# VHH binders against WD repeat domain-containing protein 83 (wdr83): the designs that were tried, part 9

Target 1, 315 residues: WD repeat domain-containing protein 83 (wdr83), of Danio rerio (Zebrafish) (Brachydanio rerio) (q6dh44)
Amino acid sequence: MAFPQPRPQAPQLPQHLWRTVDCQQGAVRAVRFNADGNYLLTCGSDKSLKLWSVSRGTLLKTYSGHGYEVLDADGSYDNSQLCSCSSDKTVILWDVASGQVTRKLRGHAGKVNCVQFNEEATVMLSGSIDGTVRCWDTRSRRMEPIQILDESQDGISSLKVSEHELLTGSVDGRVRRYDLRMGQLQVDYIGSPITCVCFSRDGQCTLSSSLDSTVRLLDKSTGEMLGEYSGHVNKGYKLDCCLTDKDTHVLSCSEDGHVYYWDLVEGSLTLKLPVGKAVVQSLSFHPTEPRLLTSMEGRVQVWGAEPEDAAENES

## First folded at step 18 (VHH; from q1 with R54K K104R)

Design s2
Fold by ESMFold2, fold request of step 21:
Structure s2 (fold): chain B 315 residues (1-315), chain A 126 residues (1-126)
Amino acid sequence: as target 1 above (315 residues)
Amino acid sequence: EVQLVESGGGLVQPGGSLRLSCAASGFTFSRYAMYWVRQAPGKGLEWVSEINYKGSNTKYPDSVQGRFTISRDNAKNTLYLQMNSLRPEDTAVYYCAKRFTYTRTGSTWEITFDYRGQGTLVTVSS
């Protein structure tokens, strides 16, 4: 007689390569799904921003206008606008359909590391190595920011907007959460320089990655550290982290060419996904499906929870 | 219940030293970054120091840098503040906190938090 073997776990994590896209943009510094997950954006060291169809794997448009490498980008909820930020110290607002620059916004004193629309796309928020977050009105002809947040003691590496909250990560080792309506600021001290922040899907937690090769999950309301995830390598690069579409796992890029998955509650490593032999610099998780984008060097890969043929039949 | 009990304050001459303690109970101490804040007479709360979960990183404002040292003992659920080279400007009630919030009030930011201790008074006088 033998111990019963557990049944194979049904696939639920994106680990099967569906597509490789050679972006021809030099290094891809950031890869992002759009709001509905049907398009993806690539930010190139060649100074270009590109928009791609996820389902077809084809280039739809190239946006040229930055003077140095593009470091981050975001699409508006209605797919009509893009924003991007660059080492050229600017934020650009683009019209998606025409490819034309609507605004080129100056004012940051150093490279701009992160940019995002609010949910209604009425403002853009940008974070810079100059230690400021700037809020820009998307529908005004004014060239000045409507608000400057200068509480950080060092560069801003990452930001995310959810409803009326702004979450920022700083090289000063702090995660800051602003309530923009009420003029409140919550500061959580992590210690090591922050490289990426995000909210959990349910909005109850914040996640941060830092240069001590550790990702941390905090309870948003209490500040309690609920999880601490390590084993990957993050010592010198601005690497992305995120949560899965159902908040079951924590993901991180790594300098060792893998994406690491940890069980959110237990904290144990579930999967060490081999992406390649170079730094995996950026990732983006699909808003509603178990689908992952990764960037490494000049290429982006799309990963699904099942082999593409099986997923195609399920559609 | 969550409790934070500060101790170790007192009267000291300029240039002297004190060590403050904060005994924590009713919560899992090692899961929180910890902070010291102070309130001088007639002034608002001022952040004084912070320490992360394992004690591997600390931060101080310029006003106390080099003179104050925060530390923690997670096995004893205790937070410490070693205060050296004390100045009259350091006179304040000192509180430990597991979290605090800045609120915009008029043209300035004010610290607010739901602390449960009485604080410990430090008086530095010649």
Scores: ipSAE 0.726, ipTM 0.890, lowest interface PAE 1.0, mean pLDDT 90
Fold by OpenDDE, last read:
Structure s2 (fold): chain B 315 residues (1-315), chain A 126 residues (1-126)
Amino acid sequence: as target 1 above (315 residues)
Amino acid sequence: EVQLVESGGGLVQPGGSLRLSCAASGFTFSRYAMYWVRQAPGKGLEWVSEINYKGSNTKYPDSVQGRFTISRDNAKNTLYLQMNSLRPEDTAVYYCAKRFTYTRTGSTWEITFDYRGQGTLVTVSS
């Protein structure tokens, strides 16, 4: 009696609103899950970074020290440190528990749009409108970057680190992949200003969004265009895109108040999630669960694949 | 197997024009950005043009900006480089490329090819 192979459960997409959080930070420019997905970070126009519980929606800590709006943030793998970047041209390393500034790093000539830790949290990488990526040693008292990547011909809008690879998106219309170990650079010309980049979870593909209202999936090794996703509006804002936890769908923010889901392989629109009436500025997908964070104006929303009450009964 | 075959090179006088072609096969041409690179005698490889997969956007270095035009015909799997106002410093072997890699050598980046054709020689001389 051949045990019926469980029908691959159609990947459940986050479409159920669990929680809305008024962040009281003015406009939230970026929302990010921490490394384990239990906490979320909000970057505010009020110059603050805030840490929240995902499950409770409660404020845990406020980090103050930037001189202008916070544009991006990331948490270390062990939840001990945060990094953030700002329009004040600085990158800050924070101690999570104390809320204190550990390092305030200067050197960028313009606003810093994106920041991320490497896997070991020994290096912070930041991208700026000045066209540079700067690498900062988190352990050193040295205030100078350990490396400057200045190959971009315009501002860096987004960057992601995966193992020893750095992916950057630039306003110059190029996606750049650095092998930091080998000292190699691969450039994929997209043509339109890049707003966001990310790796697929399997590390085989790159995803990029651009101001031509198109998201593109590329083979990392060959540069082949594997997928093109359209229907959303991305013309005037730096909006986020990402893949789901299982690389089944592509997500993008939109200026029309929606988050768009596309089937990765088929390229078809699978879901148009109504978030609100304003621009959805930022999104973050949970690292291991079908959960989504979205930011619009001063509010962050948490979405799940199932109603919240149903999810608690299975854990 | 990926094949790129460049043609159209030759001898031209300064101020002259030349149109290069690259016939692509062995891959889905319309899914790739394409590039022209050149190697002058005794010099390293230099990027000279790029075009996105749709042909809707192009970029050039300052050295050839306003003089060179890259275009593509995806139906014909062909890449083109129109070169106008040619200068002696444009003398080089020209290669079309699907993708190339920069490798850091000291403080500079050097171009290496995963796939390249034989190239076509352009000589600009009085």
Scores: ipSAE 0.924, ipTM 0.967, lowest interface PAE 0.4, mean pLDDT 94
Fold by OpenDDE, fold request of step 21:
Structure s2 (fold): chain B 315 residues (1-315), chain A 126 residues (1-126)
Amino acid sequence: as target 1 above (315 residues)
Amino acid sequence: EVQLVESGGGLVQPGGSLRLSCAASGFTFSRYAMYWVRQAPGKGLEWVSEINYKGSNTKYPDSVQGRFTISRDNAKNTLYLQMNSLRPEDTAVYYCAKRFTYTRTGSTWEITFDYRGQGTLVTVSS
């Protein structure tokens, strides 16, 4: 009598509000976990980048130096450095501990929408409305980019780096995957302006959101459309999408004040998370745990799969 | 096995029209963006048009914009290219593709195909 294998416990989704943080940065344009998930970054319309404790919700550091709103940020693997980009057309490298600007990089001709470190934090990659991706050496005193990718026919909305691959989403309706080592470019035509892109955790798929209120899962190697996810509203804003820590669900921001969860395989709506009454601008999923960050207006919310009190008792 | 079979090419006078077809098999056609690419004599491959998997969006280079129309029938697993106002410069072998890769050679990108049909020859001549 084969003991019924315990039904794989349905993956726990972040649905319990742990805390709300008033960031005091005006509108928060992007929220990001740092590399280990213990801290969060907020990009404000007040031109500041802020670092917070996830567990305490307390402000740790404010980074000032941009001339306009901060649009995106990322933390290095070792939590020693931050990078950010802004409507001021610059990318800044920060020392986390001192709060000082290490590099202020100029070269983009327009707003810089997205920025990320490579795995070793030796290169920052930035995407701009000027249609270019620029790669910057973090170790060099040179202020010029080491590489410019200008194949996009319109602005770059989003980019993600995984190992030696660069994924970009453009307003021109294309998702581009660069193999930076091999000098190869793969293009997937989606047709609608892309708002966000990401890799699956296993690196086999790409996820893209677009202004036709659709999120799409593609096979990275073949370009096959594997899944479409709809029901949310994404028509006028650059909104974030992502996958859960275990690649079980797709998430997307929505203009209707919700975050939508879909089952990756079935494509069915699993959860409609009420965040508020305004546009959910940004989201970030924890790298290893079922935790979610959301930003709406000037507030950031931390969500968990269990009530916060229950999570502390199991640690 | 993935198969793409192009047809509809031929000889046409300048200003004339042709309609190309591509019959697809061996894969789920409706799940892929599709492309037309052409190779003129003595030249490299160049992108001609693209259409998303639903057929709701299309793009063209400036060289063919306003003259060519890409369309698809997912029920028939067929891709089309309507070519109007043809010019001698449009003379090429036309290929249907579901995906191609760009490889950087110096300062230029070269197109390579994962799967390539035999193509169909279009000759525009007086």
Scores: ipSAE 0.912, ipTM 0.959, lowest interface PAE 0.5, mean pLDDT 94
Fold by ESMFold2, last read:
Structure s2 (fold): chain B 315 residues (1-315), chain A 126 residues (1-126)
Amino acid sequence: as target 1 above (315 residues)
Amino acid sequence: EVQLVESGGGLVQPGGSLRLSCAASGFTFSRYAMYWVRQAPGKGLEWVSEINYKGSNTKYPDSVQGRFTISRDNAKNTLYLQMNSLRPEDTAVYYCAKRFTYTRTGSTWEITFDYRGQGTLVTVSS
């Protein structure tokens, strides 16, 4: 006889503003949690990258070295390194503690839209409007990419690394998933230009947002479209999408100043979070807690599932 | 279980037209992007067209752009390829595919299929 499993607590969704981060970076093109969710990165149109404590809301360090706006960034799992990419066509590897540029890598022929470490931070992967993904060795002083992936017929808008896989989204309307160990590439045709891609937490699905104002969930192994999520506005901006920490909901930025939440299975709109009156361009979901970062123009905000005072009192 | 059945191939003169069909069964056709791929004699597989879930977007390589048109009828679980202005280099076995994979061969990628049709031969010759 099977023993019943406890019914999980219903997920609480981030909808209560905890703080506004005073970035002073002009427009913030990307906001990112670090791997453990205790820090956040802000990518400024003023050419700066900044690291902040999420819990204290305080600036920890400013990283200067890009010649144009910073478009994306990532932190290594051990919090010792950062990588960033920019309209200046470069990728920079930073030492977190010293703030020193470890390497400034050239080679992309156009602005670099996305960047991420692999899990071991032995390589950085970058994607550019030049249509290439480039792989850079973090351990050597080599300034050339160790691999160039040029299968895309148009710009790379987003990339994510999970385990041995690289997921990319392209303006050519395709989501590509590379198995870099086995030398395989899966291609899924969405049709409309892709603005963001990610994996589900269980690793079995991919999520993509595109300029037809639709977010789509695909079965990773078969390519079957399992869900479509719409009602938001995504017509001309590279907007982020993601899944909640427990894969219960799909989120998307929107040009109408909201973050949209849909139930992953039912596809129904659960929450339309009013962030402001301008395009919400970037979001990041905490790896393990119901906590959300948003970026709208120069405003970065941290959202929790309960009012912050109530969350502190429930400990 | 999954089955793709191509038809409509044959012998045609240069400049002629053919319409290929692919009847799909054993899966929910409307939940997949669909593809046409071909294999010329003595050559590897070559992608020739793709269409998204509802048929709102299509793509073609330069070699067939403007001459080939992919379409789908989700009510009939059928994929089509209209081929106009056919050339001798279009001679190939044409396959309908539900998904394809590139596999690394040295420094290049080659197409393989997870699931494909049985193929239909198109010969363009005088």
Scores: ipSAE 0.692, ipTM 0.879, lowest interface PAE 1.2, mean pLDDT 90

Design s2
Fold by ESMFold2, last read:
Structure s2 (fold): chain B 315 residues (1-315), chain A 126 residues (1-126)
Amino acid sequence: as target 1 above (315 residues)
Amino acid sequence: EVQLVESGGGLVQPGGSLRLSCAASGFTFSRYAMYWVRQAPGKGLEWVSEINYKGSNTKYPDSVQGRFTISRDNAKNTLYLQMNSLRPEDTAVYYCAKRFTYTRTGSTWEITFDYRGQGTLVTVSS
């Protein structure tokens, strides 16, 4: 027999509830960390966007201007601007400090499901049920998009931007990756309607969730499916998926009131985090720390890897 | 080395049927979505069908919907295209692909791909 090997240390996973925030926004359709992870955004079915301090759990500002529910939002790298999108078919660019609308951008023919700044916040990208992705110049006074991408055969559910690449997920069951500088497009056929897409932190993989209750990890350069993660419920809602801060685990929201964690490499379920008894509609993972935001109904919860008293709020 | 070998083409009358096969080797077939594309004489490449990893979902353009059926056998590393009710406009060289790139040319996208077999010629003629 061999001598026993030391046990590998388990990765730190956010599983300890730190805070519950009753947002008073109706259903919270999306929750997002800002770029540095010190603030969070909540997108309300009551048509409001709210900014909160993560550490204090306190409301900092309410942004009113959408005519229907807010479906997604993003903060600029320097915390000076926000963007948001809505069932009112618009994208809004906000000044964070004043709360004023800088631009209200029209043009989408249907509800706008997703929005994100590029890294420099020189453009916003939005995806709509109308099947288009639109690129908007944040510095220009023009109200027209600088580019429209209409290759999708059905609605756009999710998008993410990294460097000069744009990743989109569509109801047509395809994940599309555009290289906008080179004019190239790679299409990966998943089959079932896509609900969320993201890049891995190291930029080597893409992750997608779909309405067949499956999350898939693909090699970005080859299209090879590297992992397939199931056991959760995703049959009718646009639910979020993501990777942990160090790319060790895959996460997904679920219609059964849990967030599921799978080991990225082995594909085994590591944790089934009970959030509540309703659909967990959105999640966001901290850019550098093992900290998770979840939204369920009108409630947002902040989760850490250790009980809050043990963490001593060092970071 | 990635290899894709298409077969099953030939001369057929309008309204006839053919079944194309693509034997795959040099990669883990079951980990890729697979595609059929075709090139009619004097034309560019046209996407014809796609199938996901396990074969649970398929998709077709309007021009072939209801007439063509893509399938796969992951145990045999083989992709198939059943072509029914063939028309003269289906005349083309047919290729299977594990991945391809759309490249922008002006206002349109053109298909290019890195891995190809020699294809299999389908001729539909009276």
Scores: ipSAE 0.745, ipTM 0.898, lowest interface PAE 0.9, mean pLDDT 91
Fold by ESMFold2, look of step 18:
Structure s2 (fold): chain B 315 residues (1-315), chain A 126 residues (1-126)
Amino acid sequence: as target 1 above (315 residues)
Amino acid sequence: EVQLVESGGGLVQPGGSLRLSCAASGFTFSRYAMYWVRQAPGKGLEWVSEINYKGSNTKYPDSVQGRFTISRDNAKNTLYLQMNSLRPEDTAVYYCAKRFTYTRTGSTWEITFDYRGQGTLVTVSS
């Protein structure tokens, strides 16, 4: 007699609130895990950048130096440096430990919407409403960009870097992928202003969100649209999207106060996570664990796959 | 095997109209954004139009905006380009594309294809 087949299990999804942090930064425009997922960064409309311990929920450092709201930030792989960008048209490189500005880089003609280190933290890449992406050397005293990418004729809303590839999203409705080693540029036309782009964890797909309230998954090598995810509200805000730590689900912020989860393969809505009653502005998924950060107004929330007491009891 | 077959070109007088067609096979047409690209005699390739997956959005360079209309019929696996108010500078071989790549040459970018058909020649002449 055959043994009964085990019941299929749903993937672990962060849906249980672990912690709420009142950041005291005005609106939090972006929330980001650091590279190892033990710290988080908050980008405040009050012009501040803050670093927090995820596990303790405690403020570790406040970084002041931007002249207007901070729109995005990233931490270097070794936790020694931060970069940030702002409506003040600058990119700042910070020393984490001292809190001091290492460089304040000017040159963008408008608000800088996105910023990220490359893997080795040898360059910073920034994207602006001025339609350019600029590459900045972190290792030298040079204050000019080492490269300017100006192929977009409308604002850059999002960028992500993976090894030799740069992925950008633009208000012109195009997702651009630069192969920096080969000198190639692939353009995929989505049609509606792009608000966020990212790579899948396996590096084989790109994900984009746009102002037609739709998130799309494309095969990176062929350009085939593999999935199309809707039901949320994204009509006027630069909202984040991402994939889960195992590439099982697609997530999106929404203007209706929820984070939406769709099964990547089936495209069906799996979870509509109630974050609050205002725009969920930003999200960040833990690099290796089913943990999610959300920002709504001035608050950041940490979500886990099990109730906090159940996860604690397993330790 | 991917195939893109352009048709509908020909000789037309300035101010005239032509409708180009592109019959697609060997791939799931509705899952791709589609593009028109042209090459004038002695010139490089130039992007002419693009259309997203469902045909809800289109985009054109200033040189053809208001005169050219891209459309698609996903049930027939066919891409179209309606060209009105044609001018001599529109003379070119027109290609439809499932995807193309910009490759850096010095300080500029040139269009290269992973795959293309033979194109269809449009000649606008008095």
Scores: ipSAE 0.761, ipTM 0.906, lowest interface PAE 0.8, mean pLDDT 91
Fold by OpenDDE, look of step 18:
Structure s2 (fold): chain B 315 residues (1-315), chain A 126 residues (1-126)
Amino acid sequence: as target 1 above (315 residues)
Amino acid sequence: EVQLVESGGGLVQPGGSLRLSCAASGFTFSRYAMYWVRQAPGKGLEWVSEINYKGSNTKYPDSVQGRFTISRDNAKNTLYLQMNSLRPEDTAVYYCAKRFTYTRTGSTWEITFDYRGQGTLVTVSS
């Protein structure tokens, strides 16, 4: 009698509010986990980047140096460096420990909407409304980009790096995937301004959100649309979308104060998370655990799959 | 097997019109953005138009903007290209594509096909 294999426990989704942090940064434009998920970064309209402890919700450090609002940030794999981008058209490399500006990179002709390190943190990639992606060497004293990708016909709203691939979303309605090793570019026409892009964890799919209030899953290799996810409101804002740590669900911010969860395969709405009454601007899913960060106005919220009191008793 | 069969090409005078069709089979047509590309004699492949999977949005290069219209019928698995006000510089073999890749050669990007049909020849001549 084969013991019924325990039904794979339905993936637990972050739905329990652990804490709310008043960031005191004005509007928080982006919230990001660092590489190991122990810290979070907030980008504010007050022109600052802040580093927080996820577990304690306490402010660790403030990074000041931008001339306008900070729009995006990323942490290096070893937590030694941060990069950020701003409406001041600059990209900044920060030393995490000292809080000092290591590099302030100029060259973009417009607001820089997105920034990310490559895996080794040797290159920062930034996307701007000027329609360009710029690659910056973090080790070089040279202030010039090592590469400029200018194939977009409109502003770059989002970019993600995975291994040797670069994924970009543009206001021109296109998702572009660059194979940096092969020197190849794939273009998928979505037809609506892209607000956010990401890779699936397995690297086989791309996810894109657009101003037609639709999130789309595409097969990376074929360009086939595998899934469409709708129900949320995304008409006027650059909102984030992502996949869960196990690629089981699609998440999207919404202008109606909610985060939407969809089953990746079935496409059905699984959870509508009430964040608040305003636009949920940004979200970040933990790299390895079912935890979620959300930003709305000047507040960041940390969500878990279980109540917070239960998680401390297992460590 | 993916099949794309273009038709509707021919000889037309400057200022004339043609309507191209592309019959698609071997894949779920409605799940792909579709494209028209062309190759003029002695030139590389050029993107001509694109349409999203629903047919609700289209885009054109400046060279054909206002003259060409891409459309699709997902129920018939057919892609169309209405070409008006044709010019001699529009002379080319026209190809339907579900996806194409750019490959960098030096400082330029060149179009390469995952799948290439036979295409249909459009000749604009007086």
Scores: ipSAE 0.920, ipTM 0.966, lowest interface PAE 0.4, mean pLDDT 94
Fold by ESMFold2, fold request of step 21:
Structure s2 (fold): chain B 315 residues (1-315), chain A 126 residues (1-126)
Amino acid sequence: as target 1 above (315 residues)
Amino acid sequence: EVQLVESGGGLVQPGGSLRLSCAASGFTFSRYAMYWVRQAPGKGLEWVSEINYKGSNTKYPDSVQGRFTISRDNAKNTLYLQMNSLRPEDTAVYYCAKRFTYTRTGSTWEITFDYRGQGTLVTVSS
């Protein structure tokens, strides 16, 4: 009379629309989960950064202080701090609860495309069209960056931090991986301008998207190209790519209004998710659940693996 | 095992040309971007060129731009470097590589190899 154990099934993908958020920020340049996936950040062309509850779709706080559009943001693991970067050439460190600017950091010679905390939130790393990555101390009032990395021959489009490693993507067609503890730099030549980079969840691979409308998966230790994913449109926009929460699929934004899903191992297209009729500019995958954020124009959408009423009842 | 075998070096006069080859085995050649790196006498390793997986994109430092051309034949697992308008400063041992690492030593970066062949010597002298 015991219930039989379910047969193992293929991973479910977020393809069911749970909610649409009209952000009222002009174009939303980036959408990001916080570290635990309970909140989301929206980066507006109207110069604002906003924090929202994912589950309720409600605005929690608006952060004003940038002089031009906000291009990227990140939240600290303890949810006490945010960082953001902008076309105004600055990086801002925010106190989440008060909404106050803790630090406004200048030094980049051009717009700042990407920003992220390290895990401890003791530093922020920022990448700019000026071709530099800068490392900023969050704990002191120091105005100068504590490190500048200027090996890139063109703008930095994307960066990600994992433990002691820094992964960057550049318009010069290279993916660079710095081991900051050992003082080592690994360069992998993709060829076309890079728009987004990330690590796989298991830490064994890197993923990059580029303006040849191709996403590539590389073995981190050898540089071998393990997968090459195409069929989407990425020719002129800085679009996001990512891996699913369990590294089963590769995702990419597209200029054709879809998010593309490919099976990581087979490389075959699994799903072409219709988001809308404009460029899907940003996406973010939940750290532990099959849940996706997308931004298109001034709207953010939350997607789940099952219809929302079924998923809410199960959780 | 991984093997990279460089050939085609030799003595050439300034303004001359040489074509280097690199025969690759022990790995899936088409799955790697490939590189040429050189070491002049008494100097460290210097990146010379790179080519992506299908050969659709190439890059060069200013010192060789317009004079050197990297190419690959994935069917033959072979990498090439066509060197034209050679200068005495191009005198070096040339290595092909499927990967190399920059290691920080003070304020500068030095190239190190995990896998290297014997290299091929190019001497540019009158």
Scores: ipSAE 0.760, ipTM 0.902, lowest interface PAE 0.9, mean pLDDT 91

